VHH binders against Adducin-related protein C1289.14. Designs and how they scored, part 6

Target 1, 324 residues: Adducin-related protein C1289.14, of Schizosaccharomyces pombe (q7lky2)
Amino acid sequence: MLSKKFTPLSLKNAAKCINNSLRSTYAITGVNLTRGLATNSKVDPKTYAPKPEFSSIAVREMLRKSCLHEFTDEEVATRIELAAAYRLFGLEHWNENILNHLTAKVEEPDGTASFLINPYGLRYGEITASSLIKVDEDGNIKHPGVTGDVFGINRAGYVIHSAIHRARPDVKSIMHNHYPYAAGVSCVKHGFLELAQTSHQSGPVTYHDYHGIVVDKGEQKSLAEDIANKDILILRNHGIITAAESVGAAYYLMYQFLAATEIQTHASANALGDMNNLFIPNNKLVEKTFDVTREKHFSGAKYGIKELSAYMRLLDDLDSSYRT

## First folded at step 1 (VHH)

Design s7 (framework vhh_sonelokimab_d1)
Fold by ESMFold2-Fast, scan of step 1:
Parts: C-alpha cells; sequence; structure tokens
Structure s7 (fold): chain B 324 residues (1-324), chain A 126 residues (1-126)
C-alpha cells in the first residue's frame, strides 16, 4: 500500500484499534464493551468505585504526588528499585490481581530496620516509589507514602515477609507470588526437579507444608525455619517465595525460578509422566553450575544487578512514572 | 568506557589543607554512590568516605575525626574530598571509586567497588 493514512484499509484498521481500546486498557481477553450498569445516571460509570477514594480520579491524584524528599538517598534508591520490581511483575503477569507482595528492608538513620511494601488495593502497574508504605517488623505503618492513609497494607500477607526478614538479617528483599507454573510445581509431591541449566542457576529450594491462611505466630516460626539458609521457598499448594540480598537479586531469582518451573511443566508432559524419560543431570554438575553463576563478578556484577538495571531501562522507555 | 580520574594531590605541610577532585565519565554519575579510599605504602586500601547519588547522605570511616569532608557536583560529574589539618600519617595514594552494578551501595570494603581511578599521591611532609 502506497498510503495508509486515508485509504479505506487505514480507516478500517483505525476503527478496529478504537474498538480494541474500548474493550480493555490492558488487553484483557473476554471483556465486554458495555457494563450494563453504565445506564445508572446517579454515578459516572467511568470513575465509579465501591468507595470514592478508590476512584480513578482519586488514585491518579495520589500517584502524581512525591514524598521522596522525606527519605534518605539509600531509601529513595531502594524505593525506586522496588517500584521497578512491582512494575516488572505487573508486565509479566506474575502477581495474582492486587494480591501478593514484594518487600525491601531499609536501615533508618537511628539504626532500626523498616520495610517497604505495596499499598493494599493498588494495581502493580500503578506502583511508584512514593506509593510504597513503610512499616515496622510488626506491620505498623511508619510512613504512609502518598497512599497509605487510604489503602493501608495487607497485614496477613506481610506476616510471611516479616517472619523471614526477622529470621534472616542477610535478606534485604522478599518476593512472593502464585504464578501458575510455580504453584503447579508446589502441588506435586516430588516438587521441583533440577532439569535445565536455568533450574541449576536458580539454586536449591526448600518447602513449607500447607496449613491454609497463616495467622498463627507458631506457623510464622515454622515458615522461617523451613526457609533456613536457602533463597527459594516453595509453599506447598500455594506458591513461592524468593529471598535475597538485594531487590535485583530477588527479582532475577524469581525470573529464573519461574522459567525453571515452566520448563519442568513442559518436560514432565513430554516425559508422559515417567521420570525415566527425563535427562536429570548429576548433582555435582548442578552444584557446579550454581556456584559459577554466584561467583563474585561472574557477569561483572553481583547476581541480579545487571538484570534489574537492564529492565529498569525498559521501564524508563515505557513509563518512567515508577520513579515518582 | 567508564573512567574515574583523580586530581589535586601533591606535597603539603603538616597542618595544611588539600582538596581532591575525581572526574567521572562513561556512566550516569547521578545514579550512583561514589567513595574515596586511600592506600599508604605497604598497607591495604582503607575506606575514607562515601556519598550517596544526590549528595544528601555521607558516610565516613569511624576513624575520621571530622577532618575530611566528601561532596559531589552532579552537574560537573565530579566527586570531591576536602582534607583539613593534614598529618604525616595521611600520606597515601587517594583513589575514588564507583560501583556500577546498579546497586546504590555505600559499602566500606574495597571489594564492593569495581571501578577505580588510577589514584593521586598526597604527601604530607615537613
Amino acid sequence: as target 1 above (324 residues)
Amino acid sequence: DVQLVESGGGLVQPGGSLRLSCAASGFTFDDYAVGWFRQAPGKEREFIGAISWSGGSTYYAVSEKGRFTISRDNSKNTLYLQMNSLRPEDTAVYYCAADLRGWLYTGQDASDYDYWGQGTLVTVSS
């Protein structure tokens, strides 16, 4: 075609694009173009929410604000990295709706530890550095950011993170999700298999047995004991946790481990349910691969740093508002 | 492409003052914490101080007695070390260092820094 601007095909394609835009902002399959309830003249269906403070207008106003001048440069850097991790989880669809949590530990000027976490009710694609809520180890809000007075935190979800942070002072960031490939592996009695190079690079895993929703303090202790000194915890019949020395390391570990569980799912299907049909490498080769990937400056940096930096550049190209 | 170039070293009398500069290029200087180390003859590199990406936070070795001040000018991609009340034991090669792993880390171990300048000699004598 010579020109697409005013040809009949260009007009047809423009109409198609408009139709797709009205269907869903995030390309959600099966979304209807009309909601039916949009005929109610008492409320604006485009801005309506169960509470006015959860409307698009109210949330957009909150997210345009910055409180970063109130924090140390180290906390600002941590907030920007954690916000980036939330945005990347959203882009990959690793989070379950508004559920799941990513935390990062910050050291206050007085020497106490604080933890950054998402506001409960904000979409992962909306997270900004200023939107993150700062809490103490018990989940009490120390600083609401620009969102915490409205949204607060999911205290039940935070309990898992606080248990691990308390047990593991070396851990700076914890990430949790219910992504189907990993959740699927968590439902299988033999658990995770060290199949592909990506599997070996993610490293050893531990397991925590399913007890429903965790509310008991004894269960928190059990969870902390189960992760021990490892960086990956599989929550049986639930999902997974990664715990690492930096946001970048926890993020990249999540990336590699999710890929490894997807590889296992496909390999298991191809094996027709028979483990004898799988090539499972020798444990010594698995250990060698893990050690090599964790060597100081193997890639010219500590594990996960270059990987997070690369994808922060992608985020900056797409939408740099996470830095606000 | 990453370069760190120190300048401002030289011979100074005991009790004197000196300001060192470190010119940075090949990376986004504003995004990283940078620091100063020194190495006296026959000794290992020791941490002096570090400054956060914006200049809002500074970190000094416990052994510093308020004689040294670190600062930065992001518009010039330059790191500074102001040294006052210099003593013969301050004689060393002074290095600026950056960690470009995307981690804004203000660690005090030389091993935490992968990018170093070639150093500038400071001699405190007579």
Scores: ipSAE 0.000, ipTM 0.139, lowest interface PAE 17.0, mean pLDDT 81

Design s8 (framework vhh_sonelokimab_d1)
Fold by ESMFold2-Fast, scan of step 1:
Structure s8 (fold): chain B 324 residues (1-324), chain A 125 residues (1-125)
Amino acid sequence: as target 1 above (324 residues)
Amino acid sequence: DVQLVESGGGLVQPGGSLRLSCAASGFTFSSYGVGWFRQAPGKEREFIGAISSSGGSTYYAVSEKGRFTISRDNSKNTLYLQMNSLRPEDTAVYYCAATPLEVQYLAHTGQYDYWGQGTLVTVSS
């Protein structure tokens, strides 16, 4: 669901009253009004940003451009899917401001792998296929897209994704966030509980112990070992990672797992913190539900493909600019 | 042929300590999550604690968290439960259990596929 941040009305109104009083006092006393007359203002209130290169006008000019003709059809498709995933994360407020990262692996014509990631500083709701930056496994920019010369990448965030991509050649997309329900589960010793059908459908999880921001090679090795062959990694005291065979699969897995952690939070509250009041199904039912969800043999679709496609139609109805 | 065999039960005085062991055979122990449950006379089986397949994560029932410690030795295919400050209400048959599903918290009997026969712990003067 689309969330809106609240500012306390009492504090906001008090600040406005103070500003109006100071402005009136300044005008009456005539303190240093000649400074304003000596220069023409270069500030346009409608377009002002703390840095001109990060202004709405500068960013919108970048995002009107397309570089998709420079890429293979497979990379164009991957860019559009990953841009859609960023837009959906933005609509759900699953990302922490400009932080967190979604990556997708693309195969180059020479057989080497490259990785697509968000520009560091762009809002998730602004991401376009052309805005995505292409990097090698060490985080060196191979193609800046239309944004990379200004924004670059968050190297610390990319390191987490790079470690898992190196360890898991089967993984095409990795998604990471600090969404409060999942982060909350990461902070409790018992971790994730197989409570609702949605929980069983998201599948088994692994855990990685808290070591602060991931920057060193020892922690990268530990991350790779901890995720093993599973698709969900809970980062203790931090957040979560989903890793899957496609953008659609990683996206839908994130959707199901975040819903499962929200269900766990509400179920635990309804149980008044007493785990003996929870109904937890047996392992055979959990395993059966997971298997059925991954096969989807009646529709012929791979996990997440129909789900991403449906929500790309929603995005197309709202704002199709992510396709640029 | 999967087997879990508990040992170390017996009579202990209130305030005493006891260490239970569970020897596993017939499966790859290092790939399984394992836990301890107990059943007092006239009551249902209740969860005590569990430990992940690697030993990196442990989980405890709220009532037992400060007195009981779970550990494992994958090289010996053995699970342990260290019980301290024992009380008469800790009198029960203690069971070890294993699950192939890599779920990190397992609080209910239905989530475990393999069970031992139990070892009796009696806390009495």
Scores: ipSAE 0.000, ipTM 0.175, lowest interface PAE 18.5, mean pLDDT 82

Design s9 (framework vhh_sonelokimab_d1)
Fold by ESMFold2-Fast, scan of step 1:
Structure s9 (fold): chain B 324 residues (1-324), chain A 128 residues (1-128)
Amino acid sequence: as target 1 above (324 residues)
Amino acid sequence: DVQLVESGGGLVQPGGSLRLSCAASGRTFSNYAVGWFRQAPGKEREFIGAISGSGGSTYYAVSEKGRFTISRDNSKNTLYLQMNSLRPEDTAVYYCAAEPYIWGSDRLYTTPEDFDYWGQGTLVTVSS
């Protein structure tokens, strides 16, 4: 059996992260010492960064600026929602360091589509609406936001998002990560199991076989074909993607699916690795649960809207700067 | 919908091998997740193995792993069960089952309740 010592749920970890951030603020004392060194000293320990343009002071000055007045109301709303999603991913530790990407599509006044993505080098906890970079379908920068001239985008990471956006005009937001529970499910032949109610509520999944980093056009076409009309794609030996009609839907789908993969890991361990010891509901019950969860009259809003709204209120209580 | 017809059953000696075929009618067979089940006299249907629509994923009951192999040929609309090292306790009616794959081609289904479409069965008798 591959048993591991498990930590408490994401919510407790999020609360801990919030408390640590607050403590960091109060750890700063008013003690400033003027350095008694020769004027040819180049290093100031208080402000030093490995590259000056990536220093705390340089980045903070960029993030204080707003460019939202340059965009349509629809794009401003989308930027705020996507920035919130980045903040929530950071709070949950769902992203791999500064890697992974969340995108959202915006329709330009001329009817063409553009895509919003994180600057390559910002921590997810630093993302603001103005920090997001706007790109075309091929990853060419259309608007750098307040960060793009310094950071740019991870073009290699964008190709997965581009392939799916191109194939799926109905999709507004795509979210991708390598979170260990989901990555673990991607590495086992039987894949995702419809075990708990949370699993059923996240909905149907599809799979894309591992061919290394997605680079060539043939593999991009295969990726698009494999996701088909489904909202969750498991990338074998890699991670997962959620694709949905809104930022809120893609975010909440990610939340439920990651929880479902964590439940599967625990259930499989409790079953001692023997699938015959698992209660797996039949497809009819799974589909019924999914359908009920997606009904507007069941929740009073489209999937994910109440959930994103609730957690934007949490972000507003903690640090509303993502709205800048 | 799909119609399933099993074939290849019969009498075989202990230690022998047998290959069962399940022929499907209809142009959408590649969109069906399929599996093999068996039912011995007086017992409930028992899962043997499943294969996804693409053929990329397979799963076997632990009691049959290593002796039985499931495969499919979508160009021939046919599902196969290769059975090796047969024992008298393998005597049963063998059924193939199919279900529309609403979640894409790689889902695996492992319980009888998961399948709406069933063949009529083919009898396998393992005896000297």
Scores: ipSAE 0.000, ipTM 0.236, lowest interface PAE 13.4, mean pLDDT 81

Design u1 (framework vhh_7ubx_2)
Fold by ESMFold2-Fast, scan of step 1:
Structure u1 (fold): chain B 324 residues (1-324), chain A 124 residues (1-124)
Amino acid sequence: as target 1 above (324 residues)
Amino acid sequence: QVQLVESGGGLVQPGGSLRLSCAASGFTFSSYAMTWVRQAPGKGPEWIATINSGGSTMRDDSTKGRFTISRDNAKNTLYLQMTSLKPEDTALYYCARGYDSTYLWETPYGFDYRGPGTQVTVSS
């Protein structure tokens, strides 16, 4: 993302950092004698946050707790997988700040469905299995996890997920973001181009026209209709959705589709904006590549399982707290 | 106003031939790649062939031995010469400006303009 990219440190910027550090040390060690007359401040610079319940101390105390003993083995496994997906989205910078959402469906012992979603206000790099909030299909909190009493959910963001989950009982996980390469593709009339093998492997896409924030039932119905039985929905002038049978499948589909949109951007630039300069394979080769990619025998596991497993090992090496 | 109008479709017997035409207006025809797409009953759209501004062609392997795409820039017209027609070729045939590169089961997206189509029915 642009705002998170490092610019090379200029000599002037390096000098500024050194100068500021020296000034801070000087102030601490000898010059601020007027502090002897100050009253005790209510603001502690080391712990201050714009809202106390969202401070580093308050959030870290919540995230040290575990509520996993309250859930079935199936839900515990789903929570760990979804927390891993959030951490991986954070590492890749696929989410827009604290926005966007990843959900996973769990089947309750009474036969009803529930959905797991991020608390509205946690960084993706902070998500733990216990931090996830469990909601019904209307967004009512069934279990707050260790965070839900403070943060709650983004109701507007959940509406997109609930519309698709209602329409698609086969879908276990839905992932949504505004990553610039995919958002860029969503803004062009041509849409997605089946250019590289990675593009073909991600599979067929559908489109949903831009209606602003989805708040009414007609917009929710059109989202469900537009995704139909496909696993990728491009939201024009907005972003993308992946919907799949498992967390691993939805995660890996997102990975491949975002890579495909990045390839399209570079290929289009290399073609100097002239589509006549692109090699585009015929649709039968695209279909064949997709079919082969989804065969269990091709990879030795269902789509996305090895890929999520591999990157959970990376997370375990970096910070295994997502399992808490 | 950009306009694409197909003609030349109709009822033909198996083994027959047809030449489809697409008359283009409202844009600089010679500067754009042009495409033929068909949609058979109960199936999603199928890309057939594209011809770029330089005259180079890309064709679907299943039809390339029987179908030939060509263009006449002086007449602003795109052609599809179809030979050895089979019942499986029965479809509505569209000309389009640009590429259909998005694999969809129902409707391709990737063209900024397409014509209303011309029906080809292969039956005895």
Scores: ipSAE 0.000, ipTM 0.093, lowest interface PAE 22.5, mean pLDDT 80

Design u2 (framework vhh_7ubx_2)
Fold by ESMFold2-Fast, scan of step 1:
Structure u2 (fold): chain B 324 residues (1-324), chain A 124 residues (1-124)
Amino acid sequence: as target 1 above (324 residues)
Amino acid sequence: QVQLVESGGGLVQPGGSLRLSCAASGFTFSDYWMTWVRQAPGKGPEWIATISTGGSTMRDDSTKGRFTISRDNAKNTLYLQMTSLKPEDTALYYCAKDTLYYGSDYHFTPEDYRGPGTQVTVSS
């Protein structure tokens, strides 16, 4: 029911739209009024989607476009790396349907920071450099890419990323998912255990207690404080976050940490649920393994760079469209 | 060129107090987490406290009741307020930027990420 809560202008616009529709129908049926009405009732199975703007044709048309000429070389490089990370998350099935978020920070020519994030509605396997939406710290869209006018961003997910980026200027990329092995570890009181070498290589973790969806600035402050100076944050009863100095580092950290949580799940099952049946190495061995893994001279590059580069070659072999 | 210069150390009697300062230059101080660490004679480095860009703190349990870390971003300065000092607190105290704490042991960043230190001696 229409009430005084509706503006007169909104109601006039609705009436005008209906009037135009009726006029168009009348014009089409100039020789017979009922003829035009009957001919427009069929669904085309070739193009049908629940909403036309989310159809395969509409989305593919958007993704064929490039807006990369509008950005700095640094932002273009960051967009390509982040798009690769989204494609790799999709390939590994680390994302929950169209949910979860990967962000990367870019420096604007005026020295301010902006953040890249996925359009809310694209499959991870569809992400291109041009499809990424650029937002400010508060989640306001600065550039929609080729998709943002249709899809927008998942604001609830973004507030977690913005809180960490504000607290940690050293962090360039933040990655979040609800992958079941990691979510499972987030639900157990003892949390993450430093069991296998892969576990040690992922590094130290912190925890954030469950308060539902992070919606207020006080809880955002708590989230930022809980991650502290660590690169892995376990969100109790939720999922995980990796935060790192580069897209490659955040991606590879996610790979190692997810593998570590899967190892923990299998080790716990083999131990029949009794932690006394587990071999848990001492902290000095854990720290030694972590330090060696982060030593640039041992790997020939900073953590994650060779790993992202290797899998970008795989993506280039499979489908290089993420570079668009 | 990153520079961290600690000051405020000296000889103090047991039960005394000192306030250490770390003056930062050559980088945007407000963009970095800052840490206080100490190294006692014949021992390895020991993490004392870390403060985030937003002012939240993490502190070692053995000293957190007596030591307080704080920062003044307008002055590019990090502080450590030390109370109820004990002979066991005798050490070289230094500040560090962008340092990580790993479990029971502290991980050192490269030397250009830390200052030369200020000596605290608690005697009598």
Scores: ipSAE 0.000, ipTM 0.142, lowest interface PAE 17.4, mean pLDDT 80

Design u3 (framework vhh_7ubx_2)
Fold by ESMFold2-Fast, scan of step 1:
Structure u3 (fold): chain B 324 residues (1-324), chain A 122 residues (1-122)
Amino acid sequence: as target 1 above (324 residues)
Amino acid sequence: QVQLVESGGGLVQPGGSLRLSCAASGFTFSNYAMTWVRQAPGKGPEWIATIYSGGSTMRDDSTKGRFTISRDNAKNTLYLQMTSLKPEDTALYYCATEFPYRDYLTGSYQSRGPGTQVTVSS
């Protein structure tokens, strides 16, 4: 509908006129020349960024560094796998700009847990194993990686992950995004429907009610309760979370669940908006399909391991710098 | 309740040295990243250095050759060793319990001390 797609054109045109007027005034009065003489600073078009510390030169210099020699073999392996997951999210455009977050838990030599997360400001396609920031359960930085002193973490995003990790010791990796198909399902009262085989394979879902962007300690407890023993949490009016025993499992669960929400969107359209036109399999068949998909002998490996491995080979063919 | 108390500031001649201390209480000091920040009158806060609970340090490039951040977990104390001081280093220096990325943008720090004044003047 054309009329409803219109943004306020009058405001856009007004802003454009104001900008043109200011440019004309400065050209006539010579203010630009006076300011240029007053300051010795000049913009270099080849290197310019809105902030120098966020420039291509600064970021690429940081990303050339490696800190992996400082970590255990387990943490190095986890960092490489999580960096691969970030790169794959970037390739699929599953992340919202620089937002969203993927974490992985590592065990320290003293038996305490630490968590790896993306620097807030890096593109997902720039993530390296060394760029990942290591935090404690409360979000305090234990190791900044090679970029963490410049970017830090998305603290509001991390509190969601910490709540689930605290409640679920079985969970090694948590992944969150606002991908439009899944976000769309999160906005519909009927929620997720067990329609296609891919839907059944992703497994059962739980829901968490919308309470805005900031998550306080009461909401953290509610998040932990709402995910319960399930691996998929739908955040109403927001997005989704996957939680799993490994990076590979959380990644592949995200892949299957996003595909399932896309199938639901197309099936709903093909049903002409009438749910009575959908074939919904019975719960016993859904449960059977889920159980078979999670059995080791079904694929010859634990869920997600072959899939992450296959796509790490793709990343190695394209750009292996995520391993740094 | 988290408490941070800075000390070691004072008047010093250009080229001089000072060692700042931050005494921490009310929390498990060894579990937290600690940061030194300075603020000159009428200016926003300027980050100097952070030392993480794992022992790694990050420092501002303009001061890293002259300033060294360290910690003593047994004494619950954070330090900033300052050498070759310049008039431009004149500021209120304070410590904070974590890397306050949000706090830098807003100019507010939730877990910081009252600061210690450093004045570099002849």
Scores: ipSAE 0.000, ipTM 0.173, lowest interface PAE 18.1, mean pLDDT 80

Design u4 (framework vhh_7ubx_2)
Fold by ESMFold2-Fast, scan of step 1:
Structure u4 (fold): chain B 324 residues (1-324), chain A 124 residues (1-124)
Amino acid sequence: as target 1 above (324 residues)
Amino acid sequence: QVQLVESGGGLVQPGGSLRLSCAASGFTFSSYYMTWVRQAPGKGPEWIATITSGGSTMRDDSTKGRFTISRDNAKNTLYLQMTSLKPEDTALYYCAREVYGTIDYSWGQELDYRGPGTQVTVSS
């Protein structure tokens, strides 16, 4: 059963809920405060958290558990890869605090698709394969992992992933962040420029216009249309999305595209206020570079596989708990 | 200044229907996601449904076949149509305002204001 997280009301609103008038609220307010203080518990500075269920002790207990025996080999492998991607986003500081989302699609034994996503409130450096929550295409929790009963998912964030997964059956993983270099490029009219070789390797981009603070049916449809058959979507005034055939591909595409936007920022700063001072290679050279880097024989593996594998070894050296 | 006032609750027999209303004032209603939440005696708050500013809906699986959320932006009013009511639906029903920063923020899982609630009692 999906239970939504609920933020307690302000004291002013709580008083209003009990009485139709604010004039007599002091006694009611005192009763509510007294109710909260009537516990025999004391604050322990060593274990205190704003909510007990989000304490270090509570979270560590969840993360020590494994539920991987409940899943298929394909799902276990996908969970481990996605957990690795979350850890790498954390190490690179690509995520905005607890925000942003990385998803991966898994095929169920009955032939339906399910999607893995981070619990909302867990640090990227805490993600484990068992901590990932499994949802259906509408965001309904199919399996809470070891965390989902407490944290739930960022449903608004999942909606963008769901729209793209539904439109693009070829896409197995979608990654999103607001990393400042990419967000900066999303805020300029000319958008992304195919400047450096790294830029050419990340490939072509598409754009989605900024529609403010609302996610609705129209935006979901427009987002799916705007990404079309490309693997990078720039969200104007917001951030970026990578969508690819594997977790490794989406991760490495994110790595290359973030590097490309950083290069663009430095190149633009060095252009002496005149964009005509930039060397922009012709489209033929850009396309040739992209094509070469996507050839299996060029790297000896599909795009992103060697790169994710290399950094999973780094994670194993640092902290292999993401595999749990 | 922000006010939310629910109405339409009451005593109803199992299998009956009720339409709850929530009158909003003090903010630009049409710009906000709106939510219905209920709380039964001795239980924590349970999310029922959310409606976006554009009218798209998100609903809890256990009730989505029986409950429908809707809004009238011209009247600054949120509705919850409840059908096939069960004794387990007995609760205080709240409407609440949600905030979303962008398509990827989960501010809609946080409620900055809610009303005093309207009591729904399904007789056994």
Scores: ipSAE 0.007, ipTM 0.235, lowest interface PAE 9.3, mean pLDDT 81

Design u5 (framework vhh_7ubx_2)
Fold by ESMFold2-Fast, scan of step 1:
Structure u5 (fold): chain B 324 residues (1-324), chain A 124 residues (1-124)
Amino acid sequence: as target 1 above (324 residues)
Amino acid sequence: QVQLVESGGGLVQPGGSLRLSCAASGFTFSTYAMTWVRQAPGKGPEWIATISSGGYTMRDDSTKGRFTISRDNAKNTLYLQMTSLKPEDTALYYCAAYPSGEYLDFRTSTMDLRGPGTQVTVSS
C-alpha cells in the first residue's frame, strides 16, 4: 500500500491532472456543490477557512505584497535563497505538513546578527522572501515581513536552531526535518552507516539523545555540545539537522544526507538485516571522498552553490513568486 | 601574523599519557583542515592524524587506538590526546594547517602552514 508513502512530484502532478479530468466528467458521481443555497447563508463556501485570517484570500493578499525595499542587499539575497530552499523542501515533501524549520543568519548594519524563519502556518510552497520573519536569538520578532503580524513564529521549533546558531558562529543556515528515511536511521542503535559514495560525500555525523518534545536550557547546552564542529546532527527517535556556512550548503547537505539514509534503508533490507552482508568501504576512502567533495577548485564553487543555483532556475521556470 | 604554536610535550614514562595543544592565530581556524605529524631524530616525518574543517578524522592505523585528534574552533586550538605511550613515540610533534576541503595524503602532499613543534620523550 502507498497510502502512507510520499508521492514523487511528477506522479503527484499526473494524479492531480487525472482527478481534475475525472471531476469535470463525473460531477454527478461526487458531491454536487451547485445545489440551491439558503437565502440567509452565513458561510461563503468559496472563502471559508477554519479561521478567516488563515483563508486562501487573506493569505494570497499578504503574499502579493513585498517589503524587500526595507532590507539591505545582503538580506534580500539571503531571503530569496532561503525562500527557494523552502520551496524545494516543499517540492520534495521533506517537511512534515507546516512543521519543521529552515533558518538563515543575516548581519545587521550595526554588527548584530538576526535570523530568518518561516511564518508558523504557511505551507512551504507558499513561502516568499517577504513572507519570512526576522527574529533575534531569543525569538523576538524584529521584522514581521508581510505575514508575521498574523502567523508569528513557532518558538518551540526555533529553540533548536537558536541553540546551534549561538554555539556555531561559522554557521549561516540550519535546516531540520523528520523525513522518514532519516527518522528511521535515528531510531536504529548503530545509527548512520558510511555505505555509498553519496553517504561519504555528506560527511561525518553526530548524535543527540532523545529527551522528548520539550527543549529546556539544559537540553540546549547538550545540543550545542553534541553537534560540536560537525555539520549533521542526528536527533535520536526524531529526525535530523544540517548546519552549514550558506543556505546552498545546508540545502545540498540535506539533499545528500537524505539520499544516503534512503540508500542505507534499502541496503539494510537487501542485506536481510545482517551487517556481515554489507560492503562497508575503508574509512580512509570515506575521508578522501568527503574532502574531495568540499574542494572548491575542483567544483568551481563552494559546496552547494551550483546545486542551489541550478534548482533556483527550476523554481523560476515553475513559479518565480518565491522572489517576492 | 599567521602562526601555529604547539605545547604540552615533555618527559613521560612508558604507559603514560600526554595531551598536546596547537594554538592557531592569524587565520580563520574553523575553515582549515588540521593535522598532527611527528619526526623522530634521523627519520622522516610521520603523519599521525588529520581532522577536516567539518570535524571528520583520518588516523594512521598504527596509532589510532592510542591517539585521538580533536579541535575547539571557539578557542582556535587543535588537540592530540596520547595514551599508552611507548619509547617509539619519542619525537618532535608539530601541527599543520590546510585550506578547508583540500584532500591531503601526507605521504605525497606538502604542508601549507606548520608550527615549530613540541618535544615528546618517552623513557624511564
Scores: ipSAE 0.000, ipTM 0.094, lowest interface PAE 24.8, mean pLDDT 80

